# Ledger of designs, part 4: miniprotein binders against Ferredoxin--NADP reductase

Target 1, 346 residues: Ferredoxin--NADP reductase, of Oenococcus oeni (q04hb6)
Amino acid sequence: MDNEIFDIAIIGAGPAGLFAQFYAGLRELKTALIEATPRIGGQITALYPEKTILDVAGFLGISGRDLVNELKLQTDLVDSKTFLNSEVTNLKKIASHFEIEINHHASFLAKSVIIASGNGSFSPRKIDVPGSSEAEQSGMLTYLLPGLSEVADKDFAVVGGGNTAVDYAVELIDHDCHVSLIHRRDNFRAMESSVTKLKNSRRTNFLTPMKITGLSPKKEKLEIELQSVPDGAVKRVSVDRLIGGFGFTASSRTINQWEEFPEQFNQGFLTNEAQMTSIAGIFAIGDASIYPGKSDLIATAFGEAPTAINQAVNYFDPDRGGPQHSTSLNKKEVFKHDRIKSRYNS

## First folded at step 5 (miniprotein)

Design a4 (from B0 with L24Y)
Fold by ESMFold2-Fast, scan of step 5:
Structure a4 (fold): chain B 346 residues (1-346), chain A 81 residues (1-81)
Amino acid sequence: as target 1 above (346 residues)
Amino acid sequence: SEKVTIRIEGDSPEALEKALYEIYERALELGGEVYIEWEGNELTIEVEGLPKEALERIKELAEKIARETGVKVKIRIKEEK
């Protein structure tokens, strides 16, 4: 239901937003997490899910995907709503509330807003050929990697010549997929070691120099029409899924069109020590925020999230007080999870 | 489908906010779609997607709020094709 009243609306499901959602849930706040893309994890999921992250405290060399999975396990412990494929197209103040417009149609009401959109919302650069809209609607054409636990022995096509396409192909072959890499040139503008890995793999088929000229979803597979760039010779291949690896374009324009747009400095929303922006009741955390001495690290965002949540409560319900360091933070449902050892539920 | 448009005028922001909450919560309980516009001392609430009987109940709530808080209310129920 888009027409609910929330205590907090969090914009962006990257690491900052996911941790804010979890902490808000521990405080028993009615929370909406709003994400423009079809997947949680933000830039981590889109750009570097398999890269090792070394600068998150408490984890020894965790991959981007595993970090997002751990954050999701935490959010699954609390009662909260997540809305995917939901771009915030306007933010408007209505007395003590904010109306959050989604995809130019739906709206939420919230008592406070946390901006956790990273460097802004971003959209994939899309293929525009006959059949591409139908292929995308069927789920056979995507611009993000699928869940890799279910892809072994499946046939993927990846199209693109940059790091995004090459990194997608590397991840897929590392998960026992067969990959047809499509590019209009014989050379790639990507990390040389990754390209060499693909060339040395028997799981990679190079369809170069070729361009996609048509897509046709069939009952179980996607048919891709290809043309050789120099001579126009036509070839058709059948795959389980096509992934467009053209990269992403950052969109700051939608945010700049919000009716309530907080003051910015150096590409970020300026905040005080309470993570509050220039507009009372609107907060910013993670890479979306800037203040003197700010470090743009995932670890920094994890500290900012509880501050923003607690200060949002002070804004809309000042009589509620600060966080409880007793049984109110140790709800029985949270401590039912098998990975948590607790004597408080006995 | 039918819709009800409720226009509320009042000098108290607290009274307008209370009217907004009560009408919005009631519309949500009944499964309606709600659209809100607030400019200065005037609040407009549109509710759609409900049968005429449910819209009449929302109208009655708005009239009750006007009596209790002193806000001025104008209500229009219109059938949309």
Scores: ipSAE 0.000, ipTM 0.208, lowest interface PAE 16.1, mean pLDDT 80

Design a5 (from B0 with L28F)
Fold by ESMFold2-Fast, scan of step 5:
Structure a5 (fold): chain B 346 residues (1-346), chain A 81 residues (1-81)
Amino acid sequence: as target 1 above (346 residues)
Amino acid sequence: SEKVTIRIEGDSPEALEKALYEILERAFELGGEVYIEWEGNELTIEVEGLPKEALERIKELAEKIARETGVKVKIRIKEEK
């Protein structure tokens, strides 16, 4: 994979990055979408998946989660690679290509770069108790749902009181898992219908109000030490895995350390009308970009994405020409999708 | 280095979102790390990795946001939680 050269590397899997990935795929470009967190959707998925969005054209109100799901369906129609849990820790220019360093130890080359990281990178907030590092190294502590096809009848603990933890717990019980839901309070600040579903399920055990004070990996199970918030009483439970769902760390530190760091104005990368930054071949879109008259809307980012992709092509392959209309593409695979097939056949 | 914890409560998701983005912008400008928990009408922001003077500026911003938007803000500056 290290000998693979991409046409475009897109940094950040928020709405801007997802649409850029889709459009690049329609142009048959070899693309990499790189996301520091274990999930797509960026800030929407991390902070407010249930928020109703009113200002995306074509939708009469849509939740953040549903918008991300629709964008994912579009990206699934095209051939492109998505790398999750992959932080871009350095960006260098080597002759006519860019070297993108991932997690301080892996790298690959791309002919152009699209920065779509929003207002910074977001990573899961990690548990910091005795034994947490060992539990994470063993795979018994994660911040992402496992593959759900082979987890039936397994015991999970989920810690957190927000939408992330509650959504993880709902997905797990829907796949026949048993879930111990740990939270420091007796109430949850999450969608009421999801909490009600968990309360009505025989597969959910509420461990509230309790906090985690230690983790101990043992052979094939993780022992979790809990302390009651009101009286300090200690309880221990044994599970197959613990999943952390309590917020995110946001940081711009890594970007500021890149060897190729484009000029900024008011926290955004300054771009021209082609979405090109101060460094030729590096583009920025969405909330990561700024230019005179910019509006910080998802709808604006959707317009910026095709512009950046088309101008990146003009930069590394000026003789390729402009885009063809999507309706002119004769891709049988696209028309096999159930939604599109139904629309065209009835 | 110290840590500032800002807990924001409000009835308007738009006011909470505005507060979050303004605090993120200032913290990133100063080189800090931000931890976020947003659950319903409660937003908790922790900023660390900055000297006390920089954390005081973030506190001042949070207080300004409370005055302008009517959200309720509780701020703690503490070394090591």
Scores: ipSAE 0.025, ipTM 0.490, lowest interface PAE 6.6, mean pLDDT 82

Design a6 (from B0 with L28M)
Fold by ESMFold2-Fast, scan of step 5:
Structure a6 (fold): chain B 346 residues (1-346), chain A 81 residues (1-81)
Amino acid sequence: as target 1 above (346 residues)
Amino acid sequence: SEKVTIRIEGDSPEALEKALYEILERAMELGGEVYIEWEGNELTIEVEGLPKEALERIKELAEKIARETGVKVKIRIKEEK
């Protein structure tokens, strides 16, 4: 990670975390958004991307996926760092800062922390076969799409049968990659239009029904050992990279191991009206938080996010005044985005 | 180690959501890892990292939810391969 000390670290890229990131950016705070999974959207992306959401003000029936996309468009307006595939494995207080440990290996400092992890920690489900640890260490096995600018004509394998794997495969063929899609069944539990697109593409090779039984990193390629599910026949393929798209696991174990662990009530972090937990400088919002009279709605989390951000500023920089009224900021660079310009018809 | 796989089918998104969160809450309280996949009217929940007796309790919870909400459940407990 960078030598930079963040003003705010936000844990969880669900709707609450995404809106907190956006609002922190409007306040010109150095913000890190940390997400354990390879994708933003939290529980929406993991569990119900196609569900119609009726209780978000301003949207008359929006799918979970489209809501996450709209939130992402807002966060793209501000200068903020997002760390995907990054599980917060420890939280420790050092003098006036918090040390945030990522994946048991890296750490960085922040002046305040916003817990926006929903009802639990979601982490990518990993491949466990001979050679998988070595493949991951070499960078040939990942759970996140690579930077797509330099991947044309490269060979990827994607393993998995759900929306995550199918979406990864679609993105790769849209960037001129060749994709071998590996799944233990002949059917995919994913959006039918996406599966049809893959079936109609010359860039897609279906390796189904097959399971991965071994991985062997070579100097320039990853060798994948596959076994046919019905007859046990073994096949080997070589690719530039394997991407696991198995979905996610949910667990509270990591949070419970933090050195700075705020008090909980009924599985939520107890907060006051400032969204502050029992530990000064640590805040909680969305489904991760609980207080008298709380409503567990996405709309409620949207109100909690600005409150937590503004109170975090009061905690680490009390001399920095409150936010300016939003209309007084209408000439800032962030408002020169094409979509906003078009809307205001300048 | 062993895992339990729960496949839940129902036409009510509210019933599927209720089943998901009750099972997730119980599995997390017991220290298990939960894999979730929700596609249309079918929800699949896999719970790992728990002794067989704890997985049996998760199975019993899923069966109770099916009786209370009318969703259809198919449950399998097997050794993790």
Scores: ipSAE 0.012, ipTM 0.446, lowest interface PAE 8.8, mean pLDDT 81

Design a7 (from B0 with L28W)
Fold by ESMFold2-Fast, scan of step 5:
Structure a7 (fold): chain B 346 residues (1-346), chain A 81 residues (1-81)
Amino acid sequence: as target 1 above (346 residues)
Amino acid sequence: SEKVTIRIEGDSPEALEKALYEILERAWELGGEVYIEWEGNELTIEVEGLPKEALERIKELAEKIARETGVKVKIRIKEEK
């Protein structure tokens, strides 16, 4: 990465960033898509993978997870690089390029930058008890649902009292898991129909009112120590995984530490109609951007992405010209996907 | 009207969480969506797909939370019906 120069660095692998990478690939640009978390999809993957999205053109209702999967399939059609577990900790300008610092350590150069990181950095609200750090490092404590294809008959614990925890528990029982739902109160502040579904399921065990007091990873299972709120009695349960469902905290502090930090209004980067920020060569799209008349929709971000890509090209290579009237992908690459193959063979 | 999902984000104390759930329950019944972010002592409430009457009630609840908790509250309207 040290000696590699990119045309565009795209910060954030949410829907806006994924589509920007795809469109840049159609223009045969060298791009780096940089994502702080271990997964693509941004807020969709982190907060509502199972939510039905109704306002994305071309889909008659689609789950967040399926939308991210469709966007990934598009990016797989082009020559693109994605860097996960990669937080942009600094941006600075060096002559004609931008230096992008990753995780306070590595850096590389790009001719332009597109900020597609949403409304800021989100991290899950974490459990802070003896053993929680070790459990998280081993993968036995997570804050997102696991891949659901191989989880039937597994034992999960979910801790939390809100919609996040209840929705996680519902999804798990719908995939034939056994769920112990832990909460410090006897009531849940979540959709009544979801709570009723869990109460009517033989796959759900309610551990309420109880609090977690310790976590101990064993060979193949996580041992959870629980304390009853009414009488202080201690109980231990053994599960395959614990999922924390407390929601998320938002922070923009890392971005605020960038040497090249564009002007903001209402926590978004102010842009003109070219999606360019106050710093020439730095663009913003999706929920990270703000301008008069902006609609905060995923569909809006999909329109902003091509504009930002094309204007970035105008910035670093004005003689290159505009986009092609058709895709530059050859038939062999396009027809690798089964849905496109059916058109080719008919 | 389309069915809208409610979500909550952020780290908040127990009393504040109760007040925020009251806002979410009301918005859900009215077919709208509310996004809540909490950073330091600032709380941002973003609403979309809600009728004007519901927005006024959410603003009143937000002002009450600010008075009772000392948290700075910001309201953003993404889409007004």
Scores: ipSAE 0.000, ipTM 0.163, lowest interface PAE 15.6, mean pLDDT 76

Design a8 (from B0 with L28Y)
Fold by ESMFold2-Fast, scan of step 5:
Structure a8 (fold): chain B 346 residues (1-346), chain A 81 residues (1-81)
Amino acid sequence: as target 1 above (346 residues)
Amino acid sequence: SEKVTIRIEGDSPEALEKALYEILERAYELGGEVYIEWEGNELTIEVEGLPKEALERIKELAEKIARETGVKVKIRIKEEK
């Protein structure tokens, strides 16, 4: 089992949490980044991956998806642990540490906590048809992409009409899978270039306008029963896996049940200038935080993250001192990355 | 065991995002759970786990947002399955 004690537990893998993890890694802190959903990016990935963001410093307009990708590349430069499908169901103070409970059954210890959960947790919305529970239990129905290294030439069905379903289908065909895309309408409300890519691919079969009316696991394949929306005609298809892309549930109820629950104002955790909440050792950043003069911008969260990390260190290890001078960081392994290397390096 | 379903159509991702967050804030304040599906220009929000009076307040908020932002809103309050 994991007997590790983390320096900082960061709750939420949206932009604020991702940048906090990266900065903590530059300070060589041991962090756990905990995300309730199967994907990083928080609300950006869930709700508006194709939205053009104009107010992130350093970018002349960037899509939500590309911003999350850039943040992921930064976190890949440092040694940090990310736990997906991991809901923080309780937070308790034990002596000099915090006990973080995951999914009502597992727990670990951290010296400090940073809440970066935005406006709540998002979980995939599930299919509810005869056989869906059995299909999910067998692993033939999922709501996230499988490991993509061993899926070439496998048959997938993706159901949904928005960006999530279309993006899943694009990623699958890019990994040499065959995809049956199921949607109740003949049109998709997703990025036009992605839909065009799917229409031009020999690996994509459009099953539209159709709805799923039943699922049946059969030996090594999942049988999907479909009903044509216009005429009610029934069709059956067999695939290796079905992936649901219907959207998400959002809930703040778990946080409200934490044993250590910081004071809130207008649904945000009230903080001081150090990003510390009403509970010593618990910090909040990004849209989860509120203080006089706060701006709810991604750019603001990027400034809050280093402040919270440095103040967390001051809380649990005041003798460690502040962050290292920037020139001394040139000796770290992170600066050996190809995109950071000088073009003049021979 | 009532729920409210709000379907919002708009050409502005910013208007849809504003509508979503205002409804989320009110629903969380009242102790409800929210289910979201965002498909391009169409946002569907379902709020449940609240008494009928609270769901009516969510409906009134959605109608106010429609008037202020120009998005098109269709609202239904019904018994949860």
Scores: ipSAE 0.013, ipTM 0.456, lowest interface PAE 7.5, mean pLDDT 82

Design a9 (from B0 with E25W)
Fold by ESMFold2-Fast, scan of step 5:
Structure a9 (fold): chain B 346 residues (1-346), chain A 81 residues (1-81)
Amino acid sequence: as target 1 above (346 residues)
Amino acid sequence: SEKVTIRIEGDSPEALEKALYEILWRALELGGEVYIEWEGNELTIEVEGLPKEALERIKELAEKIARETGVKVKIRIKEEK
């Protein structure tokens, strides 16, 4: 059993959580960032990666995806751990520490907790047909794009009718893949230009209107059973991988099951000006938090993050003192980053 | 099964986000499954797995949000096999 205790555990890898992780790293705190989904970015990545965000200071319009990428570059400058596919299923207080249960099985300890999970975790909406669990376990069914460097001339199926599925299909054909796009309707609820691009591509095969009725992993390929929606006719296709692009589902139930559950008002955890919840040592930031006069903006969450981190330090190590952003930062390895190194030498 | 589809258009990201969260949490409190897709100024929310009377309540909430925020809302309750 590792006797490794984190100073701060941050729950949720949305913009608030990512910036909190970065700031905690600048303060040289042993930090865990815990994310229920297989990707960072939270609601931005799950719901609106291509949305132009106009109200984040320092950016003259930025897409959700690019904002998450910029936040990731900042977190890469600091030494901290990120745990993906890790749902916090329980939170307990044991003496002076918090025990954080992950996926109903694993747990670790932290001196303080920052809730940055927004309004709950967003997970890929999963297909539920005979063989889907086996296909997912084999890696032949996924809900995210694979690494795109080794996919040329591979056969993919993408299932879904929204922007998620259409965007996945576009990205795959742009990397020289062959894509079978499966949807139960002949029309797509997606950006018209992307759908047109797919229709004009020789690499795209439209399997519409069809629904998946079964999946069978074979040694070399995944066999997909399809049923025509109008007449029930069955068809089978064989692909290297199936990618589910159904969008996302949300759950608030997990948080309500925690043994240490802070006081809520409406759908948020009530905090004071220090971002402290009703439970000493537990803080909340971003959309997970609520207080009089709060603005539900990403920019507001960026201000809340360092406040919560600094107050967490005051909670578990009151003699440590406040942040020193000047002399010590000049000795940081941050100046070795390519982007900063380029600016510094310019 | 019954499904309600709510398409929301608005020029305010804040109004779209508020509409999303009010509808999302009501649907989840009722035990529904929620599919969300957001592209630019258009937000689509599909709620499934609830009895028709619960879906009607979600529809009423979406209509209330449209009146209060000025976003354009198109709502469709349909049966899907």
Scores: ipSAE 0.013, ipTM 0.443, lowest interface PAE 7.8, mean pLDDT 81

